# VHH binders against RNA ligase 1 (RLIG1), part 14

Target 1, 325 residues: RNA ligase 1 (RLIG1), of Homo sapiens (Human) (q8n999)
Amino acid sequence: MKRLGSVQRKMPCVFVTEVKEEPSSKREHQPFKVLATETVSHKALDADIYSAIPTEKVDGTCCYVTTYKDQPYLWARLDRKPNKQAEKRFKNFLHSKENPKEFFWNVEEDFKPAPECWIPAKETEQINGNPVPDENGHIPGWVPVEKNNKQYCWHSSVVNYEFEIALVLKHHPDDSGLLEISAVPLSDLLEQTLELIGTNINGNPYGLGSKKHPLHLLIPHGAFQIRNLPSLKHNDLVSWFEDCKEGKIEGIVWHCSDGCLIKVHRHHLGLCWPIPDTYMNSRPVIINMNLNKCDSAFDIKCLFNHFLKIDNQKFVRLKDIIFDV

## First folded at step 4 (VHH)

Design k24 (from c11 with D31E S57K E109K; framework vhh_8cml_1)
Fold by ESMFold2-Fast, scan of step 4:
Structure k24 (fold): chain B 325 residues (1-325), chain A 123 residues (1-123)
Amino acid sequence: as target 1 above (325 residues)
Amino acid sequence: EVQLVESGGGLVQPGGSLRLSCAASGFTFDEYAMGWFRQAPGQEREFVALISWSGGKTDYSDSAKGRFTISRDNAKNTVYLQMNSLKPEDTGVYFCAAKLYSDWRTPSKYDYWGQGTQVTVSS
């Protein structure tokens, strides 16, 4: 079994896109923008978009929970990328209009060796047992989040393998206007994908914690269903993203009945991300750890220990969670 | 203090029209979906119409489609229900409700409620 879980491939935009010769955001410095037109894409229509479940596109890094060494375990997404020489060769091929030759990857020469215990994504194509790069030249996969690996210290901060728990943010089950942080059994998350967010992830778009007191959380994919979504029209979505508190998010991911994922980003609509006042920070948060209150059971620097000290407390917003020491 | 105050109800003949208003205070109105529900004597509250926070999305019960129009004025913190081609079956107490998230048709999922305004359709 060399394939493990599904990694999200490039999601198609819900609208037909067009390229404009305009400067991109200051972060990207791209000469072109990819913008949504007013026309719903055939891919979205074919996937039955109007029956799909719209969810918040959370700006984090993808994780997966599955069995590793007979334990429920957290895995981090790691896409293997070509070396500089191979990437240049691939880009030169894409820009060549005069030579219609096929392009072939030499995975052993073009890519660095796979990290220890790295497994390719379940839907990664293989030729003669070797994973094939996707249309972007990347090979998606997973690596187990082991405590002794400093590269994944933020990932490992949200799990405790001894107690088999993860630190999870979701809606309160009885109040959709209230967020809940709780310790969830890793066994309850088996075969699910999640987004890791927080202080050291993607520039901290949600403003969580600080360098001195970092805060990271796992959000199960699909946990933040959009309930007040406007009609699937370009102008209605622009208004919703600009004006609605619920629209102060990175984008939307529609979960279709066939398992297809379709998206729209703020950037597709000519809007900015990140933004200062996110919807994530518009809601109160209750801490419900659901654990025996035994401080000595955890390391004093453990994030779970900090949350146990504020168990049953309610905060006006997620940003207000600050640990003393 | 949160308040939703309905007005504009009354007695009309079948085929007549009424415009209901709901004035909101005590919360950030332009961040909430607003709904209209009604309750006939001896019946449970039923969904009539919904409008999203911006006005960009509306939804109607099958009995209201084509006859009723929901709208809002965020500058005035007011939601409206324009009711045309009224039928005796439309008789009931009409309630305004506010929800940060929509489960569009479930009364128990709404955060704030008005006291209601009586609509009677009779000759």
Scores: ipSAE 0.000, ipTM 0.115, lowest interface PAE 20.1, mean pLDDT 82

Design k25 (from c11 with T28W W53Y S57R E109K; framework vhh_8cml_1)
Fold by ESMFold2-Fast, scan of step 4:
Structure k25 (fold): chain B 325 residues (1-325), chain A 123 residues (1-123)
Amino acid sequence: as target 1 above (325 residues)
Amino acid sequence: EVQLVESGGGLVQPGGSLRLSCAASGFWFDDYAMGWFRQAPGQEREFVALISYSGGRTDYSDSAKGRFTISRDNAKNTVYLQMNSLKPEDTGVYFCAAKLYSDWRTPSKYDYWGQGTQVTVSS
């Protein structure tokens, strides 16, 4: 829906954050972590957080579907980072205690040239046509997932541009307690962001597939709404994450009426992630490909071909899906 | 210890040339934009020239454009100002300065300053 399909950029935390020293250290370099305070951030209040729709924060890598070469196409998130000199200059500025000053980026000098066909995220501030780095010094954007680019082989495994379909995980339309894997027309996903999850993404937090038989899936952002979320208070959220089955998730993303996305991660609350028993794996999943094309049109090792062989089967958990290849 | 040490100043006749050098130490020179400022007797310090941390961008005051060239050698931690077609109005103490910003158009305060070197343009 309208407020659930916003183009994703770097999301601010729902609470004001602070940096605390981690208990382990390596010589003089002591790692630090970012923790949430009890104070709701001004960004969240400005976005009308109390009217927002809370959704499960899925642990994957961000994707976007928009037109490329006059067809619906999958795009992978690629944030441009400053070169070593610009990064040092920015870090020196952040650590300056003497005279707090304005910091200015020179995008042409400070960043490598944009990758071929890269586009900036729609919410990226621009000055004279040049994208401006965010608070982390990154310029968020997108690159098209082309079949011949091995850098995006996991992304490309979940789309078929010949049939204009994507391999999607969502709630079953008639049963909110049941997950469904299906082939979805890319045209149905236009202007939506999705999370790519699976075997080779972020250490496989959902336990999908194996090294020999990798499995990846796309989840539309906002597909998993949270219905039982308590009041937006630090202690209430900690209790919900710890004590509720539905709280066995990476975090929460609030979808605000203006399109703004606000988050909280388990790590912000001093809680662990990944965890062995996720809410994602507490639900059964049905395979419903609904494809009218013959499977001989797909590669022998294509994910769509593998799912066609298990079409209409129901599994107790997402991680129980295996391919006998 | 942060140091910026200027050299190359002196007395020169109108139309002459001078090359100023500024040797930097005690900070991450390669991360800093380097500028030249001057101060004439009884006046405030004014901007002369700026070079970005990589050397890829330069900026000059209107009075310096076409006559002065700023350059840097990051391997030697040194910035230079080649001054040609000098005029009596160019007389003053020339200061080397360093700033962390990449934006040389911003009128920000510089982080480090040298002691200055005297340039006198007179017959």
Scores: ipSAE 0.000, ipTM 0.123, lowest interface PAE 21.2, mean pLDDT 81

Design k26 (from c11 with S52T S57K D59Y D103N E109K; framework vhh_8cml_1)
Fold by ESMFold2-Fast, scan of step 4:
Structure k26 (fold): chain B 325 residues (1-325), chain A 123 residues (1-123)
Amino acid sequence: as target 1 above (325 residues)
Amino acid sequence: EVQLVESGGGLVQPGGSLRLSCAASGFTFDDYAMGWFRQAPGQEREFVALITWSGGKTYYSDSAKGRFTISRDNAKNTVYLQMNSLKPEDTGVYFCAAKLYSNWRTPSKYDYWGQGTQVTVSS
């Protein structure tokens, strides 16, 4: 089995894209749409896209597991963005033919100082040890998810640093049609990136939990491989997303042999997202916590304790997991 | 129990219009492509129209193209066929059919069928 690449930087589209001045259907409304043409991009061809492993693009927020204070730890994506003046200058440069074609960042003036303990994403371009903004004007990176940080309360709900475990959703090893929710050692996730999904992430596209009883889960990037993908043609992919149950997903991420990641989103193809009853939230799931008797160690309101009470239960659909008071 | 119940059939003169409805129950409607077929006495069932599970694509027979419109309401578990410019050759029993996932290009492989509704185009 080959290990799939980690999601450190923004993924390019598999097709050459064009910008249209139409309202975006994304949750963060943008005054423009980025749409795929019928032409496969040179970046995709150079990465040997035809030999790549296609996987489900999961709609959540990006996380990373790497060492912090000599322990495996969960990190949340935090991209440094320019201040309002610098962002306006950059966007005016990109969208105006009347502006100078050359653009230069003054990182010290244009960006706020890095957050405490922030680290840059792997392969971030650096000049004299200082991270350089990417083509979108952002500096991608990570911050540690500390227990008492209110900003990352949903992230911290899916880890227990005392037991060094994370709450993970993946395919069942013996049944590709069955999902499994498990407590996974953080050490088993080292150097992997994951998507945090659930009740309070991106409008809850997977229908997990409720506001009174929120449910969040981590999904390792590349966990859900697509085996029956059609030829890499715009019209064939549109038909697959519309006509196949397995196509009821946000998009596709191709994992290339060189570690490069290439994507397509339903929005690139002019298709809607979110959609009702995604493939993921309609799949059967089994709870397999694999934890020894430790009932007194967990608070009754802790998410891990809720899953221990339904351990070994099978649900017809992921969205049917409900916690009572 | 899976049920598909057609309605809206009747007698109409050439050039007239009819709107057929098919109410579905007993399965996850949003996962199924929905099709319309018709059968004249002594003939095999022929394809008329198909709509994908999301409603994002529609397909029509050559005889239906430009005259008929298939649509669906996933909130109501209902599929519709709007038939305009009807001809005597359109006379037959119209059947609603459901098929799971991508196998929509093989209408004969449909998973579920209704009992049909009679459409008669005559003066």
Scores: ipSAE 0.000, ipTM 0.134, lowest interface PAE 20.4, mean pLDDT 83

Design k27 (from c11 with D59Y K99R D103N E109Q; framework vhh_8cml_1)
Fold by ESMFold2-Fast, scan of step 4:
Structure k27 (fold): chain B 325 residues (1-325), chain A 123 residues (1-123)
Amino acid sequence: as target 1 above (325 residues)
Amino acid sequence: EVQLVESGGGLVQPGGSLRLSCAASGFTFDDYAMGWFRQAPGQEREFVALISWSGGSTYYSDSAKGRFTISRDNAKNTVYLQMNSLKPEDTGVYFCAARLYSNWRTPSQYDYWGQGTQVTVSS
């Protein structure tokens, strides 16, 4: 069995990309469009893309589990970005030079100080103890998800630090056609990265919960392997994303044997996302909390308490999960 | 009284087709996932196919994928297995089974079972 890599940094596209000067469908980014060409990138070829394990690119926000205050803990992704002046300088450089790694950053002037307790992503290059920006001009890292921090209230809803558990969605161990939601020890997730999905994440692409009854879940990166991927050709991937049920996903992340991660997003291929009928919602899900705790052991507002009330129930699709309150 | 009654089995040549039916009574059919298992002489029961209670999801063993299709008619309390491109290895007694939840590939996790119908693939 091959081991899957952790998503510590932003992933390069499997194809060589081109930037068009027109509005992007991604509002959180600059108003430009990044499109894949038909040429497989040198980065992908060097990483032996043809031997890689393709997995579903889940549309959420990245999380990491590592030790904090001598306990397994959930961390939220926080990438440090340059100020407006530095960003303008970087864009002008890219327009004339093409290679982002040749750009010179002055981290002390170009970036705000790191947030309290922030740690850099693994394998981040450092100069004199200071992390340096990647090819996107960002410094990837993590902040701990503390119980009473309002900024990370949705992150904190999927963990219970008293019992050291997380609320996880993955494939049932005995059947790849069945999804399972369970309470997983945080210790079992140490040094793994996960995607937080749900009601208040990225516009709720999977249709989970409602504003009155929000639902969020953690998915370990690489949990949803793609078994029947077509040949690595631009047109074949476009057809697969449009016509195949397995292709009703945001994109693909390839996990390479050397630990390198390569991606393609529907937007790279000129395709729309989000879409109404996702592959995630094409599969039934069983609730298997496997907890020997009574309701009184958890806060009444706790998401774990809601799942205990529907423990051992099976739903036709993820979006059909409903809680009585 | 809970009852599952299989029908449609028989003798067929390699490459042929059969449609199995399972008529259910005595329980709320629409609440149960329905599966097909098979057993050859001297072997353990093995999973073949499963359909969710709504019919919205189907699952197949690796040997059945692309050749077999499971379907259900909730108005008639009936589940079907359309078997195409039959092979000698498909020979066995085919059982209909019902389950509410849990691991569907484990026979012990099914709540109700039929008596089975014989399928023989031979020339």
Scores: ipSAE 0.000, ipTM 0.098, lowest interface PAE 22.5, mean pLDDT 83

Design k28 (from c11 with K99D T106K E109K; framework vhh_8cml_1)
Fold by ESMFold2-Fast, scan of step 4:
Structure k28 (fold): chain B 325 residues (1-325), chain A 123 residues (1-123)
Amino acid sequence: as target 1 above (325 residues)
Amino acid sequence: EVQLVESGGGLVQPGGSLRLSCAASGFTFDDYAMGWFRQAPGQEREFVALISWSGGSTDYSDSAKGRFTISRDNAKNTVYLQMNSLKPEDTGVYFCAADLYSDWRKPSKYDYWGQGTQVTVSS
């Protein structure tokens, strides 16, 4: 049975959290850090967390595959945020310790118009056809990744819409310790969410490529299941993140049977991220493009063409993947 | 020369206890996950217990949970299986195995295997 859910909205922490003053903070306006307590949250208990499927939380930017202009298409996450005036009004309301759900939003005045072709994340509440902001004052959604939009050039580098394929990193089907890079039909990814990682995403936590030869990859959410997770206790998770090779990851996302997603981040446990030695980089990777060698069908600088030239090669680490051109 | 040598097997009565040891040599022990598997005559090898490279994570078969404890000493290149409340169904040859890249419950995924040690639980 397939129990994995798509990452559409904000994921709550598995533990009850509390806001603590940052150790280096010396002023009232300095940021505070959010730390996990030892108490499992009511939302996690209600979602039957103990029966959930734990997966690696991948550090990238969220993407979604759904139909656009009658074809499977890649969409990039874009959360609409309020203007400065509305944000100040919302923060003043929260400062009075009012429930964020009781705050009155005038979406037409408080937010810029939605980008062209933007769609709201699934399960977003709507009033008179307008999406309602979440508890953070944001409206989560998606925009199509079009080739002529320079803002999404790294997103567009991992798809080819003429052949309807995406460049995907996942576990090898016969060995969870071996990674595989493949061209995957976009149709096989319909209604799934993915994480875009690579050179120009979030400071390159996985050490892929270089600025001169950038490398980006899509990872389906839930692709990296955790086999050896300890008991759901604060101290046991801290020990696992520090001591286990499989624990050298950003965090954990639990996929619950009811479709709910629950998370914990290393930062919630007082641990550092990014780290130099990630579990993802400790595993070998094999290139299996599963494409006919039609070099003339791809642009000379296309990422798919570069991978075709190293097809069937095995590398000790992701960061060892090097291209001639 | 990669070698895994099991010891500590023997004959015990139901309800008894045994501690198995597996001494490893010829590879970088602290980089490998270690597993224990067992095989009864005429049966396939089945998973018993698994410990990660650092010892920070463990996993057990349903039949072993609450009765068996896997542990390791990386300074001694040794993995252990403490078996309590033994049952006749626990009878078999117990193998230790090493896996570099994945923490698997499937015998076919392991890189190195010991020769096995006999455990007999008789009424």
Scores: ipSAE 0.000, ipTM 0.133, lowest interface PAE 20.1, mean pLDDT 82

Design k29 (from c11 with T28Y S102T E109K; framework vhh_8cml_1)
Fold by ESMFold2-Fast, scan of step 4:
Structure k29 (fold): chain B 325 residues (1-325), chain A 123 residues (1-123)
Amino acid sequence: as target 1 above (325 residues)
Amino acid sequence: EVQLVESGGGLVQPGGSLRLSCAASGFYFDDYAMGWFRQAPGQEREFVALISWSGGSTDYSDSAKGRFTISRDNAKNTVYLQMNSLKPEDTGVYFCAAKLYTDWRTPSKYDYWGQGTQVTVSS
């Protein structure tokens, strides 16, 4: 069985976590809060966290670019999760102190069938070609973003397969204080992972666009490195997230030399997310589509056409980009 | 530096017993499932026995069930294989191996391996 793309399953927290029995502030509402202790986790220490590159954890949905049907193509991450009963059984096992034992999955009963064209992630363990859940109880994988699939309509809004381009948000190459929105060849993104953000993703934490004029963008993972991160201490990170402008983000993802990804989320530290006026949506941005002139190349209502009409314009803040009909 | 050091191998007559030990260092032993594999000359490595990270569950190959017992001492970072009623077919190099996740029957999925200890069952 074919496997695609290296993506870390649910990223482990940089700190040892504890479960507190009270309602979660997370969108999906959970009966438990997972909170960070002051102790750096075994996994983080083993991954050499102190030499890792800290980056902004972008609140979106994960994507991957690789070849499909002989062309560069966008894939959406879809992790197969256990059903509610199996998830409860697994969580009870992880937090059990009374009877230490190994957990056993019954994938056929514990998981819903895989969606059509779903392919497991490259690092997924397999028994006789069949994917096995990871240490977090999930089976990571990918589905191709096809135009006819309504479930991925927002994903498909940021790519054009005829012209083989994607709509990307990144740092301006000559000015690290400036963001840039560009049409990027999909071939330039081959074998890279990205985060899809925008109006209809995760409740629009960045306040982009409107329901009448939705705006979505792809951000390459690791594109936004954190410059002024304090020492890796619980209290220092809390103060940074609360008081520093650069700390107005969902969390931190550390990129370790062994390829491991380690995280901390504001919720782990007892802090709120989403928040108003995030670091990302308050930053200046320039539109640089870098496309050849073609008057009828794009559907008049597509995002690429809207951005071509504002090409070379600079906005004081990312959140100020609004399209009028 | 990660090390798995097997000991306790040797020559024994059919029907005899041996106790193998594997001393682990350089990693967090208590977080790893520990397995024993064996390899006869000209053959691929085959699964013999597994013990979970906590010691709460064990598994055995069909040929080892009822004759071999795997155990571990997390305080000493050591795993053991007690082998009884040994047969000539049990001859081979016995390897200790460590794995973070379940799916213990596939050799290529193990994270760390020892150099092995020779077991010979012959008269």
Scores: ipSAE 0.000, ipTM 0.095, lowest interface PAE 23.4, mean pLDDT 81

